VH-VL binders against UPF0111 protein PH0637. Designs and how they scored, part 18

Target 1, 226 residues: UPF0111 protein PH0637, of Pyrococcus horikoshii (o58371)
Amino acid sequence: MIKMQVWKKLFAKSPFKPLIRHAEVVVQTVETLEKALDSWARGDYENMKEYAKKVDDLEDIADKIKSELRDSITSKLLMPVQRTDILEYLHMQDKIADAAEDTAKWLLIKRNLDSIPNDIKDIILKMGKESIKAAKLVYEAIKQLDNVLESGFAEKEIKKEYKIIKQIEEVESKIDGLDSKLMEIVFTSELDWKDGLYILNIARTLSNISDKAKDTAERIRVLMNK

## First folded at step 4 (VH-VL)

Design q45 (framework fv_polzastobart)
Fold by ESMFold2-Fast, scan of step 4:
Structure q45 (fold): chain C 226 residues (1-226), chain A 121 residues (1-121), chain B 107 residues (1-107)
Amino acid sequence: as target 1 above (226 residues)
Amino acid sequence: QITLKESGPTLVKPTQTLTLTCTFSGFSLSTRGVGVSWIRQPPGKALEWLASIYWDDDKYNNPSLKSRLTVTKDTSKNQVVLTMTNMDPVDTATYYCARLYWGKSYYFDYWGQGTLVTVSS
Amino acid sequence: DIQMTQSPSSLSTSVGDRVTITCRASQGISSYLAWYQQKPGKAPKLLIYKASTLESGVASRFSGSGSGTDFTFTISSLQPEDVATYFCQQYNTYPYTFGQGTKLEIK
């Protein structure tokens, strides 16, 4: 419909600034979860619990930003891109923070962490580290999308965006590989069945972080087709 | 180059408090997953882990000595301090500080030279 | 606490000989075992971690094996500079615990 250059002259603001702010909180949420995982790996239940509470607090902040964004976007009559596409992007980005919250909830289920072998903890920590990378890449991707629009869809900026999307897909693939390795260890180890369920649910929710990051990247592709 | 060095008194009287400082270079205790541990070795005996402190000020003390041990850090000065109360002749040992990574590695990869602390009247 | 038991407590052998030291954990520690070399008056030096991984800069004649509760440290061809006390250490759970040490001497 309307060229972005013309729209910017009328409104003087990036339509993606609120999405970038939301992404920043999502990154903080995943970074805080990794601190919870570090305490968890050391057997420090009390510090893990405090970081888990912070994850919940950050998710609440993300929800408020999401509500404000939804109200603002749905009240607008003129948009340079489809309103529905922006809302679908927001929905996917928010699911990253939800997955981090779910992981924190699973961490809190068990107080005695000494029964969990270090080889299992090591893989889960690696999954957590890659999850931070995924969240940060989503943040870079939405910032780069703003650059794409500011440049009038310059080929150079579009190319940078696709490079970031590919990196998100590579991180998701890496986490999937770690999850597969973890399942192999769980099923060949002398792990108690309750500890097995505990670990598998932590792994599932950690994998969801990168899965939702990949889904978010797919929404960026849709936004770039305008 | 990564180095650690212990410093403090070499002679302590029974019932006194021992304070040892570990000064390190080549790494920062602000780096996620990094920790510094204290280990001691009585003459001719095995090594005994005493305490660990991590980048986020998280601390672990050996349960057999927990009430006597305090470990603190000053990240800006690259120092970790061990305090042990109520010293006894059986606490005579060489005290080491060593670097530990939790999340990347789970072992002591670099050690200080050690400092011999003698407890006698 | 996990008890670490080394055997033998001491051994004396000749340059070029194969040396084997064993370490047993009182409960499963997966592969979270390290081996250290300590020369008289010196700090311990890390040789092997994760039961079988050789630390960077350490001579290839040193090797480790095992998992769970039974671990072995081997020097394939003893050199004069290898005279030292060797310690195993588990780092699977706190408190970290060490073996009593094996004193290695040349006859």
Scores: ipSAE 0.000, ipTM 0.432, lowest interface PAE 16.1, mean pLDDT 85

Design q46 (framework fv_polzastobart)
Fold by ESMFold2-Fast, scan of step 4:
Structure q46 (fold): chain C 226 residues (1-226), chain A 122 residues (1-122), chain B 107 residues (1-107)
Amino acid sequence: as target 1 above (226 residues)
Amino acid sequence: QITLKESGPTLVKPTQTLTLTCTFSGFSLSTRGVGVSWIRQPPGKALEWLASIYWDDDKYNNPSLKSRLTVTKDTSKNQVVLTMTNMDPVDTATYYCAHTSYWGDYVRFDYWGQGTLVTVSS
Amino acid sequence: DIQMTQSPSSLSTSVGDRVTITCRASQGISSYLAWYQQKPGKAPKLLIYKASTLESGVASRFSGSGSGTDFTFTISSLQPEDVATYFCQQYNTYPYTFGQGTKLEIK
């Protein structure tokens, strides 16, 4: 209840402020996933499991914020942008946290982590670091969109927003490159079949974090066009 | 450029609490991948890891001493503080703080303070 | 806790000799092992991490190898300044644990 009243207040003042709060939790979720990946790379199953649980907890918080925001948007005040565009944005932003949770679930499938080669671990860790950059850039993008609105769509603020969007696209491109390199290693190595599937699914869900970040950036373009 | 220095009492009586401060320069404890660890060494013995605190406020204490250990940071002062309760003569050791580089495939104690000898005697 | 056992506990040899120290973990630690050098009255100095990666600024005569449970540290040609105690340390799992040390002396 108290959380819902806070959302109503924030929404009344600015339609983007609740989206900024949701983005903040999404960033925390991806940052926590990186801690799980760090423990995973070290073969530390127990600490990895603890961080994976924290990822799930944070994703649950993001989902609650999303639900509260949906309820407040559909029945409230005149908005400077289309309601459906805001809801589509929220949906894409939340899918970033979903992708992080999916990655944590895949990490937990295997207990014996010593069989995974270090060159594969290195690439997965690099993908994790780029995923954090993607999530943080989404957070910066939604904050900048609030500045665009407050400035009355000033050209300077719009150009700043497009620069952030371009950075998100660059991060997604980097992750795609890392994923391709990882594919080559997996298919040319002597990895056990199950370890191969395990690694490929971790890579797929990590790549999905940046893919959803890019989709979220595309929704920002839509919001700026009204 | 990276420097660390331990400070605190050099003599502690049995049952008292030890408080040691690590003051550092050349890095920020808000930087991703950065931590500070406490390691001790009794005279002529092996090194023993005590605690680590990281950029994201995660902290880990040695389970054998967990109930006695508290580690905190003050990023504005560039300080990390170790508190150890109920000191005993067997806790006599040189106490070090070390810059900790954390990455998924390595953890490095790459820069160390000079160490401070803490003697526990009546 | 993971126990780290070094061999030998001490050794005495001549300048120019090849020196080898071994370290054994009580359970698999992959390549998550570091080697430290400690001179009398000084803090330890990191030489090697990730079992075989030389720390920046460390002389190339130092090297490490191994994975899993068995690790080796080598000085290819001993210099007078290498007189020290050497420690291995695992960072696979908390608590981080050190070997008992190997004291290296010149005859």
Scores: ipSAE 0.000, ipTM 0.425, lowest interface PAE 17.5, mean pLDDT 85

Design q47 (framework fv_polzastobart)
Fold by ESMFold2-Fast, scan of step 4:
Structure q47 (fold): chain C 226 residues (1-226), chain A 125 residues (1-125), chain B 107 residues (1-107)
Amino acid sequence: as target 1 above (226 residues)
Amino acid sequence: QITLKESGPTLVKPTQTLTLTCTFSGFSLSTRGVGVSWIRQPPGKALEWLASIYWDDDKYNNPSLKSRLTVTKDTSKNQVVLTMTNMDPVDTATYYCAHTSYLPWGKDYVRFDYWGQGTLVTVSS
Amino acid sequence: DIQMTQSPSSLSTSVGDRVTITCRASQGISSYLAWYQQKPGKAPKLLIYKASTLESGVASRFSGSGSGTDFTFTISSLQPEDVATYFCQQYNTYPYTFGQGTKLEIK
C-alpha cells in the first residue's frame, strides 16, 4: 500500500468511492427483498412479485456499477492497493446482491403461500431482518475503509474497522443459528415435501446473503493487512 | 380504547348477498401490523374464521368460503366491509369483527384482541 | 385444515377448585395457540396467546402451557365470574381454526 500523501498527489479521488456507491445499491437490494418477504409472509403473491421484480432491477443496477468499476480499475496504471484485491472485494460484495436476487426467485416459485406455517414464516422473516443488518454493516465497513486510507492507516481508524467486521461475523452467526432452528422445524413437521424444498432453498439463499457479507469483510482484512 | 361495531341486515333470504360493515375507532388500518378480521359463530357452535384484511390491503379468505367472500376497507371512514354471496340457512350465525394484530418482529402473534359485540344474521327458512 | 379438539366438552366444579382444559391439534402448531373466554351473550375475550403468554389485564389465575399438538389451559382457583365457554384457536396455518369449546359451570 502507498501512503496517503503519495495518493493525493497521484489521484484526486479515493479508489473506494465507487465501491461505496456499489455497496449502497446492495443495501437497497436487500431492503427491497425484506419488503418482498413481508408480502410473502402475508400470502400476498402479487405484491411479493412486484417487490421481487424490484430486487431483480436493483441487482441489474449493481451488476452495471460492478462492470463499470471493473473496467475503470483494470485500466489504471497505479493503485494504493493491489488491483486483484480490489476486484476480489467487489466480486464478494456483488454476490450479496446476487443472493438477494436468488431468494426473490425462490419466493416466486410458489403461488399459493397460505400453506406455509407461521412458525416457519417467523424464522424466515427474522433471517431477512438480520440480512439487512449484514448488508448495512458491509456498507459501513467499506466507508470506514475509505477513512482508514484517508487517515494514512491510523490505528484508531483500523480499530473501528475491526469492530465493524466483528459485528458482521456476529450477524452471520445469528443467521446460521436461525437456519439450524428452521431445519429442525421443517424436518419435524408435517410440511408437504415440495413446501419443505421451497422453504429450505429460501433459507439457503437468505443465509448466503450473510455468508457473502462475511466473505466481503474478510476481503477488507486482506486490504488492511497488505 | 379500541372499539368495533358490526352493522347490517339481521334477516337475509336464501340465495341473497349479505353485506356487513365493521366501524371502528381507536386505531388506524394504515398502521403496519394492524388488520381487521371477520369471525362467525352459529348458535351453540364453534367459532369460524372468515376473512382478514390488513393495513396494506392484503386479504385472506377462508378457503372453504373463498368464492363467496369479499372483504374491503375504507380507511377514510374507519370501516371494513364483508360481502358474502349465496346465503343459505346454515350461514345463520352471530358475525363478529375483530382487531387483528401481529408483532413488529414478525407474525409471531396473530390474535383477535378486541372484538365487536356481534350481530346475529338469520337466513330465513 | 388443522382440527382442534378440546377436552372435556363441558365440566361442572366448585368455586376455589383448580380447573384444567386440554386442547389437541391434528398436526404440529408449535406454540401458535390462543385461548378465549366467552360469557353468555358476549363476544369472546382473548386470555392467552403464544400458548402461555397472558394478555394484558388478564387475571394471573389463568395460565396456559404446551407446544406442538398438546396444550393445557388452567384456572388455579375458580371464581364465580369465570363461568363461561372457553375456546382454543391455532394460528400457525391458514385457515385459522377453533376448538369446539368447553362449557364451564359451577355446581
Scores: ipSAE 0.000, ipTM 0.464, lowest interface PAE 14.6, mean pLDDT 85

Design q48 (framework fv_polzastobart)
Fold by ESMFold2-Fast, scan of step 4:
Structure q48 (fold): chain C 226 residues (1-226), chain A 125 residues (1-125), chain B 107 residues (1-107)
Amino acid sequence: as target 1 above (226 residues)
Amino acid sequence: QITLKESGPTLVKPTQTLTLTCTFSGFSLSTRGVGVSWIRQPPGKALEWLASIYWDDDKYNNPSLKSRLTVTKDTSKNQVVLTMTNMDPVDTATYYCAHTSYRLSGLDYVRFDYWGQGTLVTVSS
Amino acid sequence: DIQMTQSPSSLSTSVGDRVTITCRASQGISSYLAWYQQKPGKAPKLLIYKASTLESGVASRFSGSGSGTDFTFTISSLQPEDVATYFCQQYNTYPYTFGQGTKLEIK
């Protein structure tokens, strides 16, 4: 109940300020996943496990905030933008944290990391760093959308928003390129089939982080084009 | 192979609560990108979306009916339940549940790709 | 809510003919539009999503086009089994809304 009152007050200032609070936790989740990946690449299973658990905890926090915001929005009487558009945005943004959690779960499946070649680890780490950029750009995008609203949908602020959306698309394209290079290495190397499945699933879930970021950016386009 | 089947009462009196169950196979509601939606169609009329529930327990209800609608899932039983309060003769319709695909390879595509056969619910005194 | 209007409400044509159905949204929905086929007494079947993407297993004679507010569904050469009611549906925003339907018959 207390948390619902806090969120209702924040929504009264702007429909986007609660979404910015949620985005902060999403960024923290992806940043923590990067720390898990760094430990993974070094063969440090115990530190990787600790960071993976923290990713799980942060995703749980993001989900709880999402649920609280959803309940608060549906109880509100007045809103300058459509409630359904805000809920769809929130849903997409939360999926970024879900993808980070999925990646952490895959990391934990294998204890002996010595069998994974360094060229594969290098590409996975690069995908992780690009995923952080995607999450941070989503955070910038939702903050800029609040500026768009405060300006009365001024052309200058709308153009800034479209620039951020394009940057998110560029990051997603770069991750797709890295994923393609990884697939080539996996399919042409003498990698054990279990290690292959392990790596391919890590790559898939990492790629999903930027895919979800791009989906979130598409929801911002909807919010501006109404 | 994805299949869904609706079950529940076929006759409901005005002011009563309708409870419909969707039982499905060939997919899990724990799978990312998967949801189940409820859609109804009055005889000879257009389709009307009622509610959706997704793998992460995220829920969306039609705002015009929100106060009357509750959707829940039981992932272990492969079931989704729709509850609609204060039934009225205008709510007479065939009720469908449908598999809902949310995401395709980095783009947000929502589609109702597999449907149950539907169950006709008549609201009459 | 976004209102979806289909034209025509019904049409009757001959086997082998090109059939065109249009759908208009009351506000911009980008390309987030799907087309469904419903035969009498049966559940709807998804044919097209994202305005122009054919669902897996759907015959290539079906196609879709359009963006924003104006959308077109085409059957390049009508077959007897295509007799049905066709519905457009926007999924750009909740609540998802459907058109009124277009009943397609053969002469």
Scores: ipSAE 0.000, ipTM 0.404, lowest interface PAE 20.0, mean pLDDT 86

Design q49 (framework fv_polzastobart)
Fold by ESMFold2-Fast, scan of step 4:
Structure q49 (fold): chain C 226 residues (1-226), chain A 125 residues (1-125), chain B 107 residues (1-107)
Amino acid sequence: as target 1 above (226 residues)
Amino acid sequence: QITLKESGPTLVKPTQTLTLTCTFSGFSLSTRGVGVSWIRQPPGKALEWLASIYWDDDKYNNPSLKSRLTVTKDTSKNQVVLTMTNMDPVDTATYYCAHRVYYFGSGRDYYFDYWGQGTLVTVSS
Amino acid sequence: DIQMTQSPSSLSTSVGDRVTITCRASQGISSYLAWYQQKPGKAPKLLIYKASTLESGVASRFSGSGSGTDFTFTISSLQPEDVATYFCQQYNTYPYTFGQGTKLEIK
């Protein structure tokens, strides 16, 4: 087991700091998507379009940070964790922003929003709000992993990390339940089939945000190497 | 309004350490997504990016300058400090600090939207 | 490191003329390129980012285009105040690198 005080003397900085920076942009991306969803639900296409564009721009920024991290971790400095494990974590975390971008793209394909029932819009808004919680929990999880390493893998810090992972799983379960309810409403409604396809794809891409957050949490266990 | 101003010695002897301070207003380096960068320009030559520091204290240094560079921030004073060791006459340049553009659709955080006036540092015996 | 090469290194032209400056990257940089204007004794000023997006408050006669490795900066109708050195900068790949500059004069 490498103690953090010894590790800091050997390595320039924490391997998790760039991952935390990337996670922050992921949170901003999902928060911006929720603003697009709010405008969408209100029938405000122009503001929705503007927020959807901002989601694309934030995802581009996340990709840029990912490229910088890949370049920096190929350095010849010794590391306390496997380089491939860090890259796999980064890949999963980045897929959260990808899911937000996919959702924004689906929102944009329909101009007339009046044909979508308010009960469907309400559930999608709830899914969006829960997706923010999932992204924020991933951000807290990677920050807590930095604390685990800095403490020398203290039991107290490890327990906090597992608590956050469990909360991510609970949010994913809740979104899954909302998605199931939405499917029931879409199937039993008088909704046009094209509107049905539109809503189902929005729901699928929204659910992917929490699915990828859960996958990211699974990778955190690998990064907790002693 | 965003403003930045560089300060520090204008003359440095070879092998000495250079310390430059960037004092800014109109933004906080505690704000998510914000950063400050150092760029230099030798007389009549191209610009060269040196280092950047972010709101979360994450730091990036130009690898061409190896371990010579250190960048730190003091959020209570609205200051960012650049330290460069083992100065050489080839390091003679105008040194700028600049604000990074971040998030919300306008572009990338690695282009520089607001610049300080610059401070000429001459390295000579 | 990505090398940025500008062409021409200098040019002289008349007020009202169309001016074109090019910038070539040694590797693909997508659209992550900025253009700066630097007047003698002054700090650089951002004109364009993401290859073609005009910075707020910048005159509409300035424009940019290109992607990948080949980029163009254009002044549609040169004004006296446009006399300056212009620099391109890539921000796709760390470390961020600048072109050598193009000195623009009116004659």
Scores: ipSAE 0.000, ipTM 0.426, lowest interface PAE 16.6, mean pLDDT 84

Design q50 (framework fv_polzastobart)
Fold by ESMFold2-Fast, scan of step 4:
Parts: structure tokens; C-alpha cells; sequence
Structure q50 (fold): chain C 226 residues (1-226), chain A 125 residues (1-125), chain B 107 residues (1-107)
């Protein structure tokens, strides 16, 4: 408590504010990807392409924030947590935006969207909506980590953080289940092999969003185990 | 309706510290994506950005002013305060505070969309 | 720091004329450029942001274009109330920097 107050007086800028800003852009990236997926499901290639471009722009912004944050964290910034742990957290959080960008790139590879069955499109849309929940929970988790630190690692704040981490794990498990169901549908379908490859890569990169969200949550556990 | 108004001394002696207050209405500095910036303009010269402070207490100072700048906020009073140490005659300028809006929250990409009237600060003995 | 250079530093023209002001950045700033109008004795007013986006409530005769390092601000048909100094500002990189200004007068 005292240590946290002294640290804040020595250093005017909180190290977690830029991480929170970065997490917010990550949420926007995944939300924009879901809009691309909605256009994709409707067979609207042009609007899908527009949203995919916006995903790329947002990932570029997230990467620029990441670079600025790396540059601003120096040996002169004395923190209650290790610099390397903060950088590892940032790296994992940024991978969520990378996964969204990879998904958008796969969407763009195919022009004729009408050859993809609606049952496959439906489950991919469900995975997209759950991915937004994962990203938003990561945003809530990093905001709560700031509260944990400000409280001097108070048990009440740590418990709130663990509840959010558990919710991230539950969302990842749900998306994993949807991915498994999608694989069964694709295997039993009469899809052209190129369409099969296309769908499998969309599913893989989309599933990575929640996988990276879970990895990010694990980095929060490391930051709290001090 | 967003309004901002600068207040503080209009005359400062060399080596003294300048303290300016920006009082605003029509928005809250606890609102996500909102900030307040300080910009100055010497008579007949270009504008110079001094500092910005945001809803989440994130703040940035112009490095050219060599740590002479401090910006703080009081969200309950709708005020932002700029402190500038070791004033010199070359610091004579009209000082403005401006509402600062993010193009995308969480980035450095912002615009100064509403400005106060400005306060002329003269530095002389 | 990124230096912003405006051309011309001043110009004098007639009501109804097309006015063009250019702004050059010493480094690439993508489209993160704003244009401000400042009338004598008044605070600056934001006219354009993101190089070409017109601020709400700003007259359509004002427009902007460009990306990277070269930017242009245009008044399609000069009105008497447009007499002012115009400034460009980059917000791609800290510190945010402004051009030296272009003083626009009517003959």
C-alpha cells in the first residue's frame, strides 16, 4: 500500500495505462473482424474487404502502441513488477490482434463466398462473437490488474482478477468446442478441397484469438505471483 | 456545448514559475477518449504544443521544454493545471487550453477541436 | 522532431478566388495532419483533420488532400470572413508540431 503510493509519487506515469490503451485497440480489432465476418457470411465481398482493411489498420495501430510502450519502459522506471514480465504480457496481448489480422487475411483470399455452406458460416460467426467476449475480458483483466497493484495486492482485488481469468478460460473452452464441431462439419461436407483449406485456416486463426487471450491471462497470473 | 477558459497571472518575472488553470464545462475529464491540452503562441509566431492530459491520467509533455512542465487534473472541479518553471522573456505568449478528442481511443492520434479564448502571459522584469 | 513547412508564408488575393496552401513534413506522417484557422485576436479553430476530413460545422468550400509528406489546403471560393492565418499540424509523432502559418489577406 505504502510502497505503491511512494512508487506513484516517484513516477507520474502508470506503466499499465499504455497496456490498457493497447488492450482497447485489441478489442476494437476483434470487433471489426466480427463485422468482416458478418459481411463474409452474407456473401458481401466488397464490405468484407473494407472491414478486413480496417482490421489491418487497427493491428498496425496496436503494433505502434506496442513499440511506443517498449521504448518508454526503461531502467529508470522503477516498478513493483519486473520490466520483462510487462513486456511478455504486452507481447501476448498483441498476439490477439495478430490472430484477428491473420483471420482477415484468410477471408480475403476467396472471392466467391456463395460456395461455402450456411451451416459452416453460422458456426464461424458464433466463434467470432465469442472472440469479442474473450478480447473484452482481457481488457477488463488488465484494468483490474491496475487495481490490484494500486491496492498493494489486496486479497479482494486479487480475487476479482482471478474471476475474470476464469471467465477467459471458459470462453476459450467454448470456442474450442465450436472449432471441434466445425471440423466435424467440414470433414463430412462435399466441399471443394480449396474451400476446405480456406475454412480450416479461418477456423485455426479465429481459434487463436481466444488461445492468445488465455495466454495473456496466464501472464497476469505471473504478474500477481509476487 | 463545450467551453474552456484559461486563468492565471498575466505578468511573470524571469526565473519565476507560471501556474495556469483551465476551467471547462460541457464535458467531463473522466469520460473515455477525452483529454485537455495546453498550446502556446508567442505574438506573431507559430503555435507550440506544450502538454496533454487524458481521462485515464495519462499525460505527455513536450520534450523541448526540458522537464519545466507539469500538468495535473482535478476531475471533480473540471480543471486542468499547467505549471512551467524558470520563466524567460522568450516564454511570453498567449497560452491556450483545448479539448482533445481521440480519433481512436488509446492512440496518440488526437485533434484539438474546441479551444479556450487564451490568456496572454508576459515575462518581463 | 518533425518540422512542418508551409508555403506561401503570406498571400493576398480577391474574393471569389481559389486559394491553395501547401504543407510539407520533414518525415512521413501518413494522413495524421490537421488544418486550423486563426482570425486576429481569436483562438485557432479546427477546420480539417486526418488530412481531408472536414470538421462538423465547417463550410464545404474548405478542403484538404495529401498523404505522407505533402499536403494541400484549398478554399474553393474565398469569402471576406476567411481572412485569417492558417496553420497545419502533424499528430503522427510526439511532439505534435505546427507549421509557421500562412497569412491570408484580401486585396
Amino acid sequence: as target 1 above (226 residues)
Amino acid sequence: QITLKESGPTLVKPTQTLTLTCTFSGFSLSTRGVGVSWIRQPPGKALEWLASIYWDDDKYNNPSLKSRLTVTKDTSKNQVVLTMTNMDPVDTATYYCAHTSYEIPGTRYVRFDYWGQGTLVTVSS
Amino acid sequence: DIQMTQSPSSLSTSVGDRVTITCRASQGISSYLAWYQQKPGKAPKLLIYKASTLESGVASRFSGSGSGTDFTFTISSLQPEDVATYFCQQYNTYPYTFGQGTKLEIK
Scores: ipSAE 0.000, ipTM 0.494, lowest interface PAE 13.0, mean pLDDT 86

Design q51 (framework fv_polzastobart)
Fold by ESMFold2-Fast, scan of step 4:
Structure q51 (fold): chain C 226 residues (1-226), chain A 125 residues (1-125), chain B 107 residues (1-107)
Amino acid sequence: as target 1 above (226 residues)
Amino acid sequence: QITLKESGPTLVKPTQTLTLTCTFSGFSLSTRGVGVSWIRQPPGKALEWLASIYWDDDKYNNPSLKSRLTVTKDTSKNQVVLTMTNMDPVDTATYYCAHSPYTLFGSKYYPFDYWGQGTLVTVSS
Amino acid sequence: DIQMTQSPSSLSTSVGDRVTITCRASQGISSYLAWYQQKPGKAPKLLIYKASTLESGVASRFSGSGSGTDFTFTISSLQPEDVATYFCQQYNTYPYTFGQGTKLEIK
């Protein structure tokens, strides 16, 4: 398969370069979700639907890349790091795109967006923006890990990596706070119960983006110890 | 807002080298996840993919024409150049450049969503 | 190389009719298939990607279906402006390959 040969060549340069390629698609997926959320908040169902479809397309691409990388890694390719650590990292990183796809699916369930109060939309947009920031930070983290390797695991580069990991943790904490505030609004509002379920599931799937980003960052800690 | 335009000679003699330039706007090849591809279409026939080049300078050429094809980019000028050696009358075709969203080494996961107008290149003596 | 075969090679029908074009891949390509419309003297225009997803701004009368090796493109109610040649393209594997095209005409 031409794809297998190309992956083997890329892994020969660095165990992290293929993961960076996958991370690029993950970032595109969450950036596209941001556009869907913007349209959703404006009550623009048609544009929201188009961006949601694109999120689905990008997640499928990320999943296909994951499968190709997994096949390449499980071959007898010589690697400077443990195969299981690379596979665990890839699995977590791919789940970020899965969470974005889940969010897009929930957005599509409702056509009449005007029944959702603006204060709820505002919090969802803030959660979305922070979730997307988490995904971009994961991309920066895997790129920085390649720099750590190129530097021979220099302390300066390791410190930069831990700074990025801390920022991911801070984003997750901020999303937790927004989710708590949203829950109070849902239960104290005159919101229809079905709209409540709709909003809570959007919030849950958005929160999962940062949760998976944090999980991915924990895998980077493991990779830095090799 | 994405636009592409092909330029180069419209007439080439057999055995000569063809050089075509694609000038584009609305995106940059410094942006991750973007690329430009070359496709040709002989009069009244099917489309044939020739080559692709991506933001990181990854290049892919059609195996049937690989030894004859070179694709390069000048990111600062928003240009991609296709060079095809040893032209033959059978190479007479309309040549297009097209926007190629994200690809991954040997597999493109998005189709050609924006195309140039095309330039007809006739190979005759 | 993956060979893409379209059927029929040409089709003549009336305004308002349902038009169906098929595309077969010699190997599995999952859902990585696109459909293009090309009017005389113009570049191809992307209508459908990932087998069934409509490109932005494309009329809802166009649809696609299929996966693996067998794909279908449908125009639910033919309009005069739909007269064109339609091409399928797989983008699963290099080299990317196109079908031979289906020329659609009005009687």
Scores: ipSAE 0.000, ipTM 0.489, lowest interface PAE 13.4, mean pLDDT 86

